# Designs tried in a protein design chat: VHH binders against F-box/kelch-repeat protein At1g67480. Part 12

Target 1, 376 residues: F-box/kelch-repeat protein At1g67480, of Arabidopsis thaliana (Mouse-ear cress) (q9cag8)
Amino acid sequence: MQAFALSGKKRIVNHGMCFSKGNLDLGSRLSENFMDDPLIPGLPDDVAKQCLALVPRARFPSMGSVCKKWRFVVQSKEFITVRRLAGMLEEWLYVLTMNAGGKDNRWEVMDCLGQKLSSLPPMPGPAKTGFKVVVVDGKLLVIAGCCMINGSLVASADVYQYDTCLNSWSRLADLEVARYDFACAEVNGHVYVVGGHGVDGESLSSAEVYDPETCTWTFIESLRRPRWGCFASAFNGKLYVMGGRSNFTIGNSKLLDVYNTQCGSWHGSKNGLTMVTAHVEVGKKLFCIDWKNHRKMSVFNAEDETWEVVALPLSGSSRAGFQFGKLSGKLLLFSSQEETGQCTLLYDPDASPGTQWKTSEIKLSGSCVCSVTITA
Key: E = the ipSAE of ESMFold2; O = the ipSAE of OpenDDE; V2 = 0.75 times the mean of E and O plus 0.25 times the DockQ between their complexes.

## First folded at step 4 (VHH)

Design a11 (from s5 with F102W; framework vhh_surovatamig_d1)
Fold by ESMFold2-Fast, scan of step 4:
Structure a11 (fold): chain B 376 residues (1-376), chain A 121 residues (1-121)
Amino acid sequence: as target 1 above (376 residues)
Amino acid sequence: EVQLVESGGGLVQPGGSLRLSCAASGFTFSTYWMSWVRQAPGKGLEWVATISQSGSEKDYVDSVKGRFTISRDNAKKSLYLQMNSLRAEDTAVYYCARESYWGSGTYLDYRGQGTLVTVSS
């Protein structure tokens, strides 16, 4: 398929994150960052990694400051595996909030008990909307979006990464096609972006995949029909794209496009949703708040491909912002209304029927723009 | 101050037609996607139709396709909904709504006070 014939080029965007093929001198300097000395004197490196895995996550930036070799270890996806085997994985909730003025955004971090830990350093680049956030290899990516320039809405291709081990932002390779209000999900260590609006406000059918190992975006097979305002979820090595709008999807607003990452092909069905205000994946289920009926939560079970409906305890409105969070296998529903203020609800899918919804003690400093959970 | 003011609602017989209008002020109308949403008695808010910035793209809920037409006039800062072949189930308060791409998704950030459409014999 033509999308796999095109190879993205490596681009230098930050120290050690990505490399330019036109800068051979950088390769030799990077190799000098790896000493042949042991991680911990007197221990084999595999034993040393097991010892480092026992350190609380909050100390990762300090561990990375000890030496370049330790920094490389704590940033690796293999370190997450070592920590999992040691029973040391920690779930932290990252929430992007908008202050009461509507123009100041900040990333806040909370632990698995909802206790505030810290705020991230400011996100680089111009303020954008319609962007997507995703986690891959324990790192937070903020992808694309749009901004207002001279009274016009301008699509962006910018990609930024937050590294929790360095507590810093860096810029990754740009998307091949600038877009906003597109679908985005991580599938088996790769990040997929699909559809959205392009630079002229046109509906897009193009799709791209990011490989963290090569630091490149590559086109994949395009959708048969363009769509924007769509969303995505990943199950069993497949990317499920639902929702959205386009003149080309007239009469099939419930179109579900499924991409098989192994064979590189799309398959369509009509077992999807139309417009969605918020969505989150927990286990084998996709939880959605349908904008057409914002008083209900629609739940997709990927194993048997069935939908069920769960009533919401809150009433939405045109001025309400609904966003999901995920923590300890439970859903958090963040809502913000002009008159009621900030409210957080907790939904436990494993609780007895009728007892699944509870109020949460989690208090956001502003309206939730989006959230991600990072386990490391 | 962002304002959306709907007009054109009323009582109409089944099979009749109505044209709803929405006057926008307080923002650059031509740079926003616009929607019509409705709320039938005893039901939740339902999306009806959407139109792109330039009017090049339009979408509708299945129940109104072929009967309703959304349009806009950026020079007049106005949004319209032409409703033909009206049915009893179209009875609702209709709201003009502005779409925003704030954060990671699309949402309606402002709506007007609404205009009541009653389809009854």
Scores: ipSAE 0.005, ipTM 0.379, lowest interface PAE 10.0, mean pLDDT 79

Design a19 (from s5 with T106S; framework vhh_surovatamig_d1; at its last look DockQ between E and O 0.48; V2 from the best seeds 0.00; counts 0 for: pae O 8.0 > 2)
Fold by ESMFold2, look of step 8:
Structure a19 (fold): chain B 376 residues (1-376), chain A 121 residues (1-121)
Amino acid sequence: as target 1 above (376 residues)
Amino acid sequence: EVQLVESGGGLVQPGGSLRLSCAASGFTFSTYWMSWVRQAPGKGLEWVATISQSGSEKDYVDSVKGRFTISRDNAKKSLYLQMNSLRAEDTAVYYCARESYFGSGSYLDYRGQGTLVTVSS
């Protein structure tokens, strides 16, 4: 063991929790004697955790403010497991909306019935484009992107996390390579970023993985060719990268790059889509809206690598955009306000044909930029 | 707001030439890949050509390779499509598109009314 106790302040990493140096260095000090106090006086801790698991999710910030031990428990993976076994998991929809002026984004939050909840605090830093959002370990990450500087897009490496217990944003470790317009997805508790454009606008073949337990980004095998304007989805421990373009195929390509996380290698095929304006994963399927036809979804089944088509029940301009949300195994389609007003469609992929489509009463206060679903 | 205004279309005989122009405003033109797309009467959209931010990289759909040339002038915020050896199947409304990235990935953001090219024999 090298000079950790002699060279600086002691740090403690508990149960895979990540302590950010920039946000928690002064507030991360833990006294081990508070870990010996009971969570609830008069109860064994395992019983106390079961009692805490029955508390509605809306009270998590209050629970996290009781003491350091409660905060640790509420943030733990064990707590999520206890809530799941107790049937208490709650699914909330987080939608990033852009106001009418087009300058400001904010996160709107609602429960699975569409009931509006409190908005999140504003995201840190300046407005960015080309960033990605992802959920890992029940937390919302906003990764990288770019800002306009002197007429050029300049990539960022910053990563921010929203913590439900603190109801606040904090900064995580930067990417090794600043990037925008890259592919991003979570695979088995790890976050992968692939390709995009770098600081000088250069096309990237590099890829990185974030391990929340070590709080570090590590390079993985690079793509054989640079790729940008793409997206990623995860199925069966594999990362599927689709869409966008590569320097070696200057136009848009149906190239599908698949990273097998078990063996650490890429495999390519011509079984993708070229331009996708929206995507969402539900179950073992990937739902996409192709730029050529906004009146249908292309649906990818990762088990047999086949595509099928689902028609949308809509009228109006072919220029109408949709963005996806998901709740309870169903798809939400958020339309642009000008094309269909604020009417949201709901698609149940498991319902009988002819009953799969409904309208939803969910109304957003602005245009949907992206959405995530967080279960806790 | 973003504006793309196409011009230069018209009626032309097979084998003829036209030069399409697109005037861009409301965004930093030089930071975007630009494309031309077209829509034949009663048909879906078809990607035609793409050019990188600097103009150093260009690509075309196979049916127009060797006949069409995409170019740009970042100082004038303008995109061009030189169309030579025109054929009846090139008849379409041509749109200038900004290659945008939102949500899932790149897509073609065509905002203008387009310019009609009619090739008849």
Scores: ipSAE 0.416, ipTM 0.716, lowest interface PAE 2.3, mean pLDDT 82
Fold by OpenDDE, look of step 5:
Structure a19 (fold): chain B 376 residues (1-376), chain A 121 residues (1-121)
Amino acid sequence: as target 1 above (376 residues)
Amino acid sequence: EVQLVESGGGLVQPGGSLRLSCAASGFTFSTYWMSWVRQAPGKGLEWVATISQSGSEKDYVDSVKGRFTISRDNAKKSLYLQMNSLRAEDTAVYYCARESYFGSGSYLDYRGQGTLVTVSS
């Protein structure tokens, strides 16, 4: 009785999603020749940059359309520095919102007064979950994640960048390892990615760092233990990785891993949080909503490595999910449920006791998926 | 459509035991973390226990540690909560819930209608 080993060749139908190679060869070697032209005729380039720095942020896309040299200047890190020196920096809030049907995600932009600005162009790539967003050098990065394909989660290594000055998306170098539900933070101009799930759903211990100058990802020292669902924050040039789950632990991890970016090494403590649904850094504090209790936030003080608990001024259903934002040194609390009203709460950490919470006039068009604040 | 149907609730004396069951349908059960949550009369929703996809990882709220056991059968698409040494404070509607990812964390995206557990002498 010959046991016919039916070699079920799983035809990986490579649905070649013809991502049209829009050769946004934005890597076009700016021909050395346009750099010789004055930025503004009749002015030294340093003075010209100062003049351009006085233009409102909302006009940056128009400036970028004037010529290649203007485009280069407006998108540069240097330009942000010039604006800072000129006192012209504007802080804008970028919020990824999801409609009630969960099918339409869009980025909304608000100024420091909560006034809605023009929407971002559609984010490239498939709709994903488990991705992270981070700001580096005035750019928004959307990193990795996963999508459901034929009932299976497919991890991504894709990285997209939004230039807030040019109002355009580009693709960056892929991660070395595709992953979702990982920790991510910017530290000293570098983007760190730590842990998560891999392509087979395995827990990862690997960590990568992106250098915007070289446009490359490189491996750093791995975590001692693989974990997913962790989150990261940066304080004093160090990367703090908290929370998450591991196959090697019973329950959620309370491990705090700290990466010293100078020496390139990890050290750990047990003074971390478990799984969080939201987190945000405001000043020198990390605000977290624990997944077990949505009626309080945990606040980490990086200076003394202590935790405090702050009650949320919420009434009603405990089902209300929340996401964080930040604007002008204040914390924003977005409700993820329509029933709780589209009321945004504002927490001022510097306000007198009992007066920290206020209602914000900021209204989103949908549920907040994530948010970033970009100053330029 | 995602469905979660709880059963096994009832009246029990202090120190007694109950086993709750949840039947899942409309999704790939084995690919999700699952949780039990409860709502006591006049109180908010409280997380009770969670279990990983394979069942290898479990976590509990402190008040039920050593008394409650979460388990799952992926073949039957079922979640269970064994409750021992029940106390009056365990009186609540118990809900089966699916965990999903939202932003930087996990959340409960679906829950059942619940089953009432009453612990009274």
Scores: ipSAE 0.027, ipTM 0.446, lowest interface PAE 4.8, mean pLDDT 84
Fold by ESMFold2-Fast, scan of step 4:
Order: structure tokens, then sequence, then C-alpha cells
Structure a19 (fold): chain B 376 residues (1-376), chain A 121 residues (1-121)
């Protein structure tokens, strides 16, 4: 039976490319004291961390190059906490864009005002589709997907991490089951992957959770029904999985599968949404653009599991052009269908009626594939 | 390697008809939703039509409903767009595109080189 505690979590795990170094030191405070080498000469380490927290985020790669101890500090989730307490957190938008040829993808980085900061170094490994992106502990994970290898379509289990503080890619532990077009979300510091297509193109019911502290993937209870093309969102320590299809079912499922991370069990309801073209979680709500109706958003409130509808201000709509992002607690709608290039709209769910939609300063260099917000 | 090759474009008079074809290779065609998208000269990309894996579900942009028909032949790994009652506003490069789910929703991960459709007197 599946239990709340995962047996693998207390084991030492080092998958070559994993950041753990074979040491499960949580927060590094004791190791820094035992090494008898201060972070900053003349200052206690706690005070030194407070001083380092005042450095602008753009300087983190330079800061991480000073020495091993500073590198470890800027990469730690503890450092994010110190920066939050100092009021120094910076929210940056990372957007994966595709050029007009559809053959070249790149990551662009923008600040909270939409000013372009940088582009990421190229992602390692072969080009993939059907992969998922998620942020955990200030790091961007790109998970799985599929590609053509030696003339065959192959599902991947590869996991890559982009470290925003070092501006570098690394490889993490592979998934236990290779998959693409699956659901993915972060819940309470852990990354969940659910369903998708497997190596035989079959619909999957299996699910796995990644613990960044142990650098391990562990199976959790499987879905009652296999699903691919499904999507996930996280609310109040629970994982909400909606949409998708199965090779064994007629049409799209309205089944909502909810995983409680505390007790390790699934609960099902019929209050879900079928396939969507875009979705994003903002605050305690999930915003979706329906696969067939691009003139409105369907909005899910996780607190009471109710749906409401919000009209889009755009004349005409297109599945090919719409993607969501989020920044500063507001929804971004990216569109490539507007005349004269990229259009970005901003939706503020907390604004007064009739003033929720505004034009955003953010202008993409190409069509949005996906976006993530990283706060560090 | 994934390849999508469009054909069937050309010059046609207003009110005329054209049938576009797309030959797919390098992937399991029958497992993917497929779309036609177009780009008019000097304008952005516009989605035109989508078809499910089996062909049981189809969707169209409002301006082409009743005039265009999307279809597929999984045995021949081919996608089609039958275009009737063509208008000057339909002038564009038409692309065959494969759909995938990624991040915040569906994504067109591959598209072909395109085929030009010109509707003019």
Amino acid sequence: as target 1 above (376 residues)
Amino acid sequence: EVQLVESGGGLVQPGGSLRLSCAASGFTFSTYWMSWVRQAPGKGLEWVATISQSGSEKDYVDSVKGRFTISRDNAKKSLYLQMNSLRAEDTAVYYCARESYFGSGSYLDYRGQGTLVTVSS
C-alpha cells in the first residue's frame, strides 16, 4: 500500500549530475561552522548571509564564482528565505519562445516591468516535445518529453535543471517511467508528474514525486484511470489533475483527480474541465482557455470547486497564438495573432469590475511555448 | 526526424476551390492532433482548423466555417484541407502543424515549410 512517508527519502542518493554531492546536509549551517572558514572574514556567517542577500539577483552568477561556500549559499533555498526577510526578492519571467519557422526555441528572461535581462544558455540533450516545465526551490526543471531517435518515436525520462543563480544547466535523476504529454505541478516543495503517454504510446496512470532534498523520484498511488494531455495545478497542499484522454475511453474526461499530499491518496469528482489550449494558476484560481472556445476563460476556484467564466477582450481568437504567464499575482495572456507582432494582455483578478484587463509592456520576440516565474 | 510537407497551393479566382495536402513522416501520425495555420502577407500567424487523432473531432476559425473541411488519412499519414468559396482574405501561406501539450497548454511543436494560396482576380 502507498504510505504518507516515502521509503526513499532518507537514503543517500547521488545520480552523477545531482547537486547533493552525496551529503544530505539541510541548510549547510553546521558544515560552514565546522569548516572554520568564514563566508566573509570578520563577520559571523549569519550576518554574512544577510549581507550577501542585499546583492542584486543579476550578480548571483558572479557571486557563486567567488568560492565553493558562496556558490552553495546562493544555490540554497535558505538563501531565498534570507532574501525574502530582507525584502530583496526579485520576480523574473522566463519565456520559451519559438521563431516563425517553428524550428528554433529559446528562453528569454524579463524583469517584473517587462525589461529584457538575458537569454538562457542552450538546453542540453536532444530537442524534445511534450515535455513539462516547473519551478522548485528557485530552479527551473525541464522534464521528460519525446523525440525521434534512429527513426523511432521515443519517450524520454531525462530531467534537466536550470540554476538561475549559476546560469547553468545540469542533469537530475531520470523519471522511473519515461513519459510525454503528462500533468506536472509543484506542491509544497515537491514536483509531481502524472499520466501521459509511455514508450508504447499507451495512456499512463502512474505518478511520481521528486524530492529536491534527496534528488529522488518515488512512485505514488496511480490514477484510477490512465490519462494523457491532462494538466495539473496545486492548491492548499493538494494536486488537482484535469482534462486529457485515454486510448481506452471515448472522448475527453471531465474527471477531476485530487491527490492529498498529506495522506497520500486520490479523490475523484466529475467537476473537472476537458482539454484546454492554455492554463495558469494565479492566486487560488486556475484560469483555462477551452480547447474549442477561445473567446472566454473558464476559471476554477479551488476553495469551493466552482467554475466561472470571464470574457476575453480580444476580437477573434486562435488556438495557435494563446499562452498564459503570471507575474506579480496577475495573469499574462500572450498572443501572436495580433497585427504587428506580439501582444501581451494583463489580467488583474483583484481589480474593480471593468478594469481587470490592461495592455502589458511585455513584448515577446516570438510565439510563446510556455513561461515560468522564478523568484529569488 | 519529424517532417511535414505541404502541397496544393496556387492561384485561384474568388469563389474557387483548392485542396491542400500534408505528408507527415518521422513520428506516429495517428497519435497526434493536427492543425492547419496560415499567415497572410505582413500579418501574424492565424489558426484555421484542428482535427483529433481519429478524425472524430474537428474545429474551425469562424471565418472559414462552412467553407473549409479538415480531414486526415492515418494509413497514408496525410492531412488535408478542402477549401471552398475562397475569398481574397484567405490569401496566405498555409502550414501543416503538429500539436503537443506543454507547460500551460497545447503547443504547435512542428510545422512544415508552407504552401502559398493566392485568391485574386
Scores: ipSAE 0.012, ipTM 0.363, lowest interface PAE 8.3, mean pLDDT 79
ESMFold2, look of step 5: ipSAE 0.201; ipTM 0.585
ESMFold2 (binder alone), look of step 5: mean pLDDT 83; pTM 0.850
ESMFold2 (binder alone), look of step 8: mean pLDDT 85; pTM 0.856
OpenDDE, look of step 8: ipSAE 0.023; ipTM 0.415
ESMFold2, look of step 9: ipSAE 0.296; ipTM 0.648
ESMFold2 (binder alone), look of step 9: mean pLDDT 85; pTM 0.856
OpenDDE, look of step 9: ipSAE 0.014; ipTM 0.371

Design a20 (from s5 with T106V; framework vhh_surovatamig_d1)
Fold by ESMFold2-Fast, scan of step 4:
Structure a20 (fold): chain B 376 residues (1-376), chain A 121 residues (1-121)
Amino acid sequence: as target 1 above (376 residues)
Amino acid sequence: EVQLVESGGGLVQPGGSLRLSCAASGFTFSTYWMSWVRQAPGKGLEWVATISQSGSEKDYVDSVKGRFTISRDNAKKSLYLQMNSLRAEDTAVYYCARESYFGSGVYLDYRGQGTLVTVSS
């Protein structure tokens, strides 16, 4: 059972993708000998990478099937840099939708024009709620959550990664502490998880950071107060945690906890929000839909830590429930519907006053659970 | 299957008091945070008060602090709102609501049919 004891310590980092070392076979060893061969015969590897970068993103799974050396190239964060320099980056929107029965979920993919591309293969592992999604190094991570066992919500520590270049799922290192309804954000290439509910539903103050280079979770300084149902956003190398509740204190303030990733310390203020139904970061601003006594969009400017309010268009609908997406520097607002399909609004922060809101042609196959944008 | 049934609404004069009750069924009441929300005539839904699973934490909208008290009885699967010093602005249909999490936010997934509170002289 040595593999069980050592697998958590043996991690292989391959151009921004982490693997369990136990998954490497003799075929991989033989392929390494051929990696001394040029990527494309007759060309230096740097020129070959430039040639591969010109291929449309939809072809990456096919390119990864050619040989292990090409697979390693297309999985790398370096390849994203080469594609950026070539002007070939493609922005795709990934939306997790639930059908009208609430039983099936699927990831749907759309291009920068909102045209549907494909669905992802099903996520591995048991179905969960209270999980979080984040993008790091062009990879989609689905982190933790809970499931119902014997009438109780049981927290999970499972972490899964979707590789857009291979169109496949893999399992990463588990969290140190199983949790659900926690805050999660990427800061400078590292993934932070903060708070939530633990095993048996206790409120957590612990926080952890994931390093894709080492494929490990490490504890950071805990919050001063436990909190769950909170959300996070990242600005200027700092993690901003807002909202949520605690089982330990009577909180009636807009608590904002800010973690400085350089000095490794938390600072608190009352300049946050108490309750939101949805949030999204665009540029240096955080857009939030308030729950409270009216439906409004509250906008946080991270540069000066000020709040402003943007009016929501009158939709003629009394039903609450929104989720955000972002695409081409614009905000998508997905409205919940009882039936299949969604009404989508588009907000352009750079549009002239009075013209920021438009109806989007984007239509989902079900209710939006969450969304992420991946540029590769 | 999840049901929330409010009662206790009625007509009351300004400065009066009223106690709302909500009977919950079809779920494990003791594991959920619960809220009262209201809708004034011609207005949207407004959050009023929230209570934790055990009742140890409570929060209120600023306009009702010191006047309203939220409480719960997990053995009876019931939620309460004691309303004192009522004002004309408190006139609304009051809904019992269950708190849940979806995606990146907190939302109220079920609410009852509502009970009308009219504050008028």
Scores: ipSAE 0.011, ipTM 0.370, lowest interface PAE 9.2, mean pLDDT 79

Design a31 (from s5 with T50N S52K S54D; framework vhh_surovatamig_d1)
Fold by ESMFold2-Fast, scan of step 4:
Structure a31 (fold): chain B 376 residues (1-376), chain A 121 residues (1-121)
Amino acid sequence: as target 1 above (376 residues)
Amino acid sequence: EVQLVESGGGLVQPGGSLRLSCAASGFTFSTYWMSWVRQAPGKGLEWVANIKQDGSEKDYVDSVKGRFTISRDNAKKSLYLQMNSLRAEDTAVYYCARESYFGSGTYLDYRGQGTLVTVSS
């Protein structure tokens, strides 16, 4: 996929192939063949899909290799719905880990019990930083970022998709504006990217939304102020953008920019948080580790837009960097210590006061860069 | 390959001054935001100050504002922390750190071995 990644850097490519749309409508004769033949001989297609939904998730790549019709079913958003109705959804944790040398980045996969399953195939393209990851329609997107070429930072617009059902990477449409260190979140089936640094390292106010149905990025209303190093979370059809810096603002900004996806407009307030080292959304709450003080977790309640503080169980001897994961409605806190290397803590927000934190037996192969949870 | 080497720590009396230095190698220093972080005995890491690639923007934790000054020399690949009006509570191991944005936000990906600052009478 290195050649594919290099070709995908062409600035003139207007439309990347959307594999979900390609499977649905771009092969008209293949679609006709799917309609002509039953999915499983002797069964109506609805019943056949229910039967396929009972197969364990680990078998999906093998199931998709049986024939084009089964591959089409396994890739579909509809199949996730059928599996949900059958009570067969599986929650898997995907963690991007970095070896001590900072060179070897690998996606590790764990099941809902924390048991290690596999590593993903290598990500296409050159190693990048400042990229964002997001999940939409059961698929992992790795968006943009920057890399060093001949001693210079080069911003990227490339977008890659990992299909959990096929265990394969593909290229999606490029962003309209190459960017790194931007905010990214999924809101009601659409992916939003906001701000960051552009091609010349300039601070960006532009924002774009990806529609998986049309396989296109479209500009939305820009922020009033450019910002980078910011992060985003989604609640009740709204995009909340917090943190980061701007050449326009002095120091770290508590500016909260809220985008209403229904009316397409931004609203600003000062009820946000400054820079964070890690964030994760669980239910209607946003959990953040303060960039300036790793001894506390700041928690945003989207229902009343209030903040609370939770203490972190820190070791005084650690040189800990922190990253979040989520699994089964609980938070995972990944940390690295000088003596032991890797430690994972589990936070249960529903546990009685004083008993929320526990040690997890989950051990990563390296430092956590980021994580996502995918249910399929 | 990435290496950060701190120096300039030592014993100083309250009200005194120290200048910390950090020599960077194995990466393009001028393209990264850089931070100073510290760890007091029996406590976790605390971010102290950071500086933009070109030195145009600087930020500090509230407890050191007006007392500490962060600076950099991109030609020498060096980061500095000028520490004035030192207090007993500034006693800590000070680390030079590189900032990165991998996925979910600001991330300190490399730190040096540290330099000990003891403020005591």
Scores: ipSAE 0.000, ipTM 0.314, lowest interface PAE 11.7, mean pLDDT 79

Design a38 (from s5, 15 letters changed; framework vhh_6fv0_2)
Fold by ESMFold2-Fast, scan of step 4:
Structure a38 (fold): chain B 376 residues (1-376), chain A 121 residues (1-121)
Amino acid sequence: as target 1 above (376 residues)
Amino acid sequence: QVQLQESGGGLVQPGGSLRLSCAASGFTFSTYWMYWVRQAPEKGLEWVSTISQSGSEKYYKDSVKGRFTVSRDNAKNTLYLQMNSLKPEDAAQYYCARESYFGSGTYLDYRGQGTQVTVSS
């Protein structure tokens, strides 16, 4: 028997529980009464939260280890609000990198200046592909995907969450339908997953939304037709789904499917892009690298649903792998070519014509698989 | 303009042999890991074989080991699957597929229309 080599990641067993060594009853008593204690002795809790908000983000895991009440505070969305009001929010870039051969996957973390901070603890669960990553409420979600089991591609419904404030992974509720190569985006604090391939490799039209407040996935209206290999972006309370195919016999789709989250309905147009190798949302615009021409970006303006083309400064090589990141309202283009190795370009959409592109000091240790920006 | 075109399928008796080919165009074939996957009626996609960029690493589904051999000719942009001692359980639509440049493991970003293999008894 030969198993295909996969990255081994240990599953998170339990989190959020506090134990005293050698005395469970004492630990339970202390845990039960933690809400009675002030956050900081001598201060009202609201003032204490303001004091905690002034601590640099890099120290949040240490703060969360002090006691259950501090742990609860630093992981809350209310704490993000307090930090915003204090002018202390920090924007960090998280990049999943892979070495040649696909066996060394690492999450790299960089600050708003591109300075490397740390690596995340190992991602839990079996190594998967066709998964999606998204940020909601300052948490990184790694959703679904597929893995090789007994020689077959098997769709997963597993959902994992990385809490940047606690520097820890946890497991969330599974998707209702296992899927890979689906579209995923966050819209107004909710996470949407659309389409993909299911358990039997079938093309899916089903869609689900995750509510962090209830910790549940719920079906929404399905697409009119199944769709896989598609991607999603969010603008003005709407989910925009583009690209992909319905099955192996159907060509790539120009269909743009738009879900209105307020009225709960899908609307279609033919104003989509067919073959997209990399995409990123910045402000009201979606930047796409067209598979047919890696020397151009197709830019979608969600306000008027128009497309524009922006030239890439790189001379064409069919070996160029591109992925996007975003930082401080600008986009990062991660490129990996045999001759030049890893390089990063910065695009500033607000710069004067002819000065939008610059070389970035950000250097990845491997090829970019995906990236997210987390503000906390 | 990525194109993958499979050929070489057909009807064969149990114990027979077929050689599948996949002609690749529109990308630098020699830089990609390549896959053979199959799908029988009413079944999901099933991985069959994988080959590295240079052909130095080859992997197979347990049930096809010793019977199937994957190979590639980077000068001709062609992927091959030699299938010997075919069994009724091998009957399926066979696809060649390309691994995503940045995928971890088995992520397939493009595949062809496939070639049908039928094993009669």
Scores: ipSAE 0.000, ipTM 0.198, lowest interface PAE 15.8, mean pLDDT 77

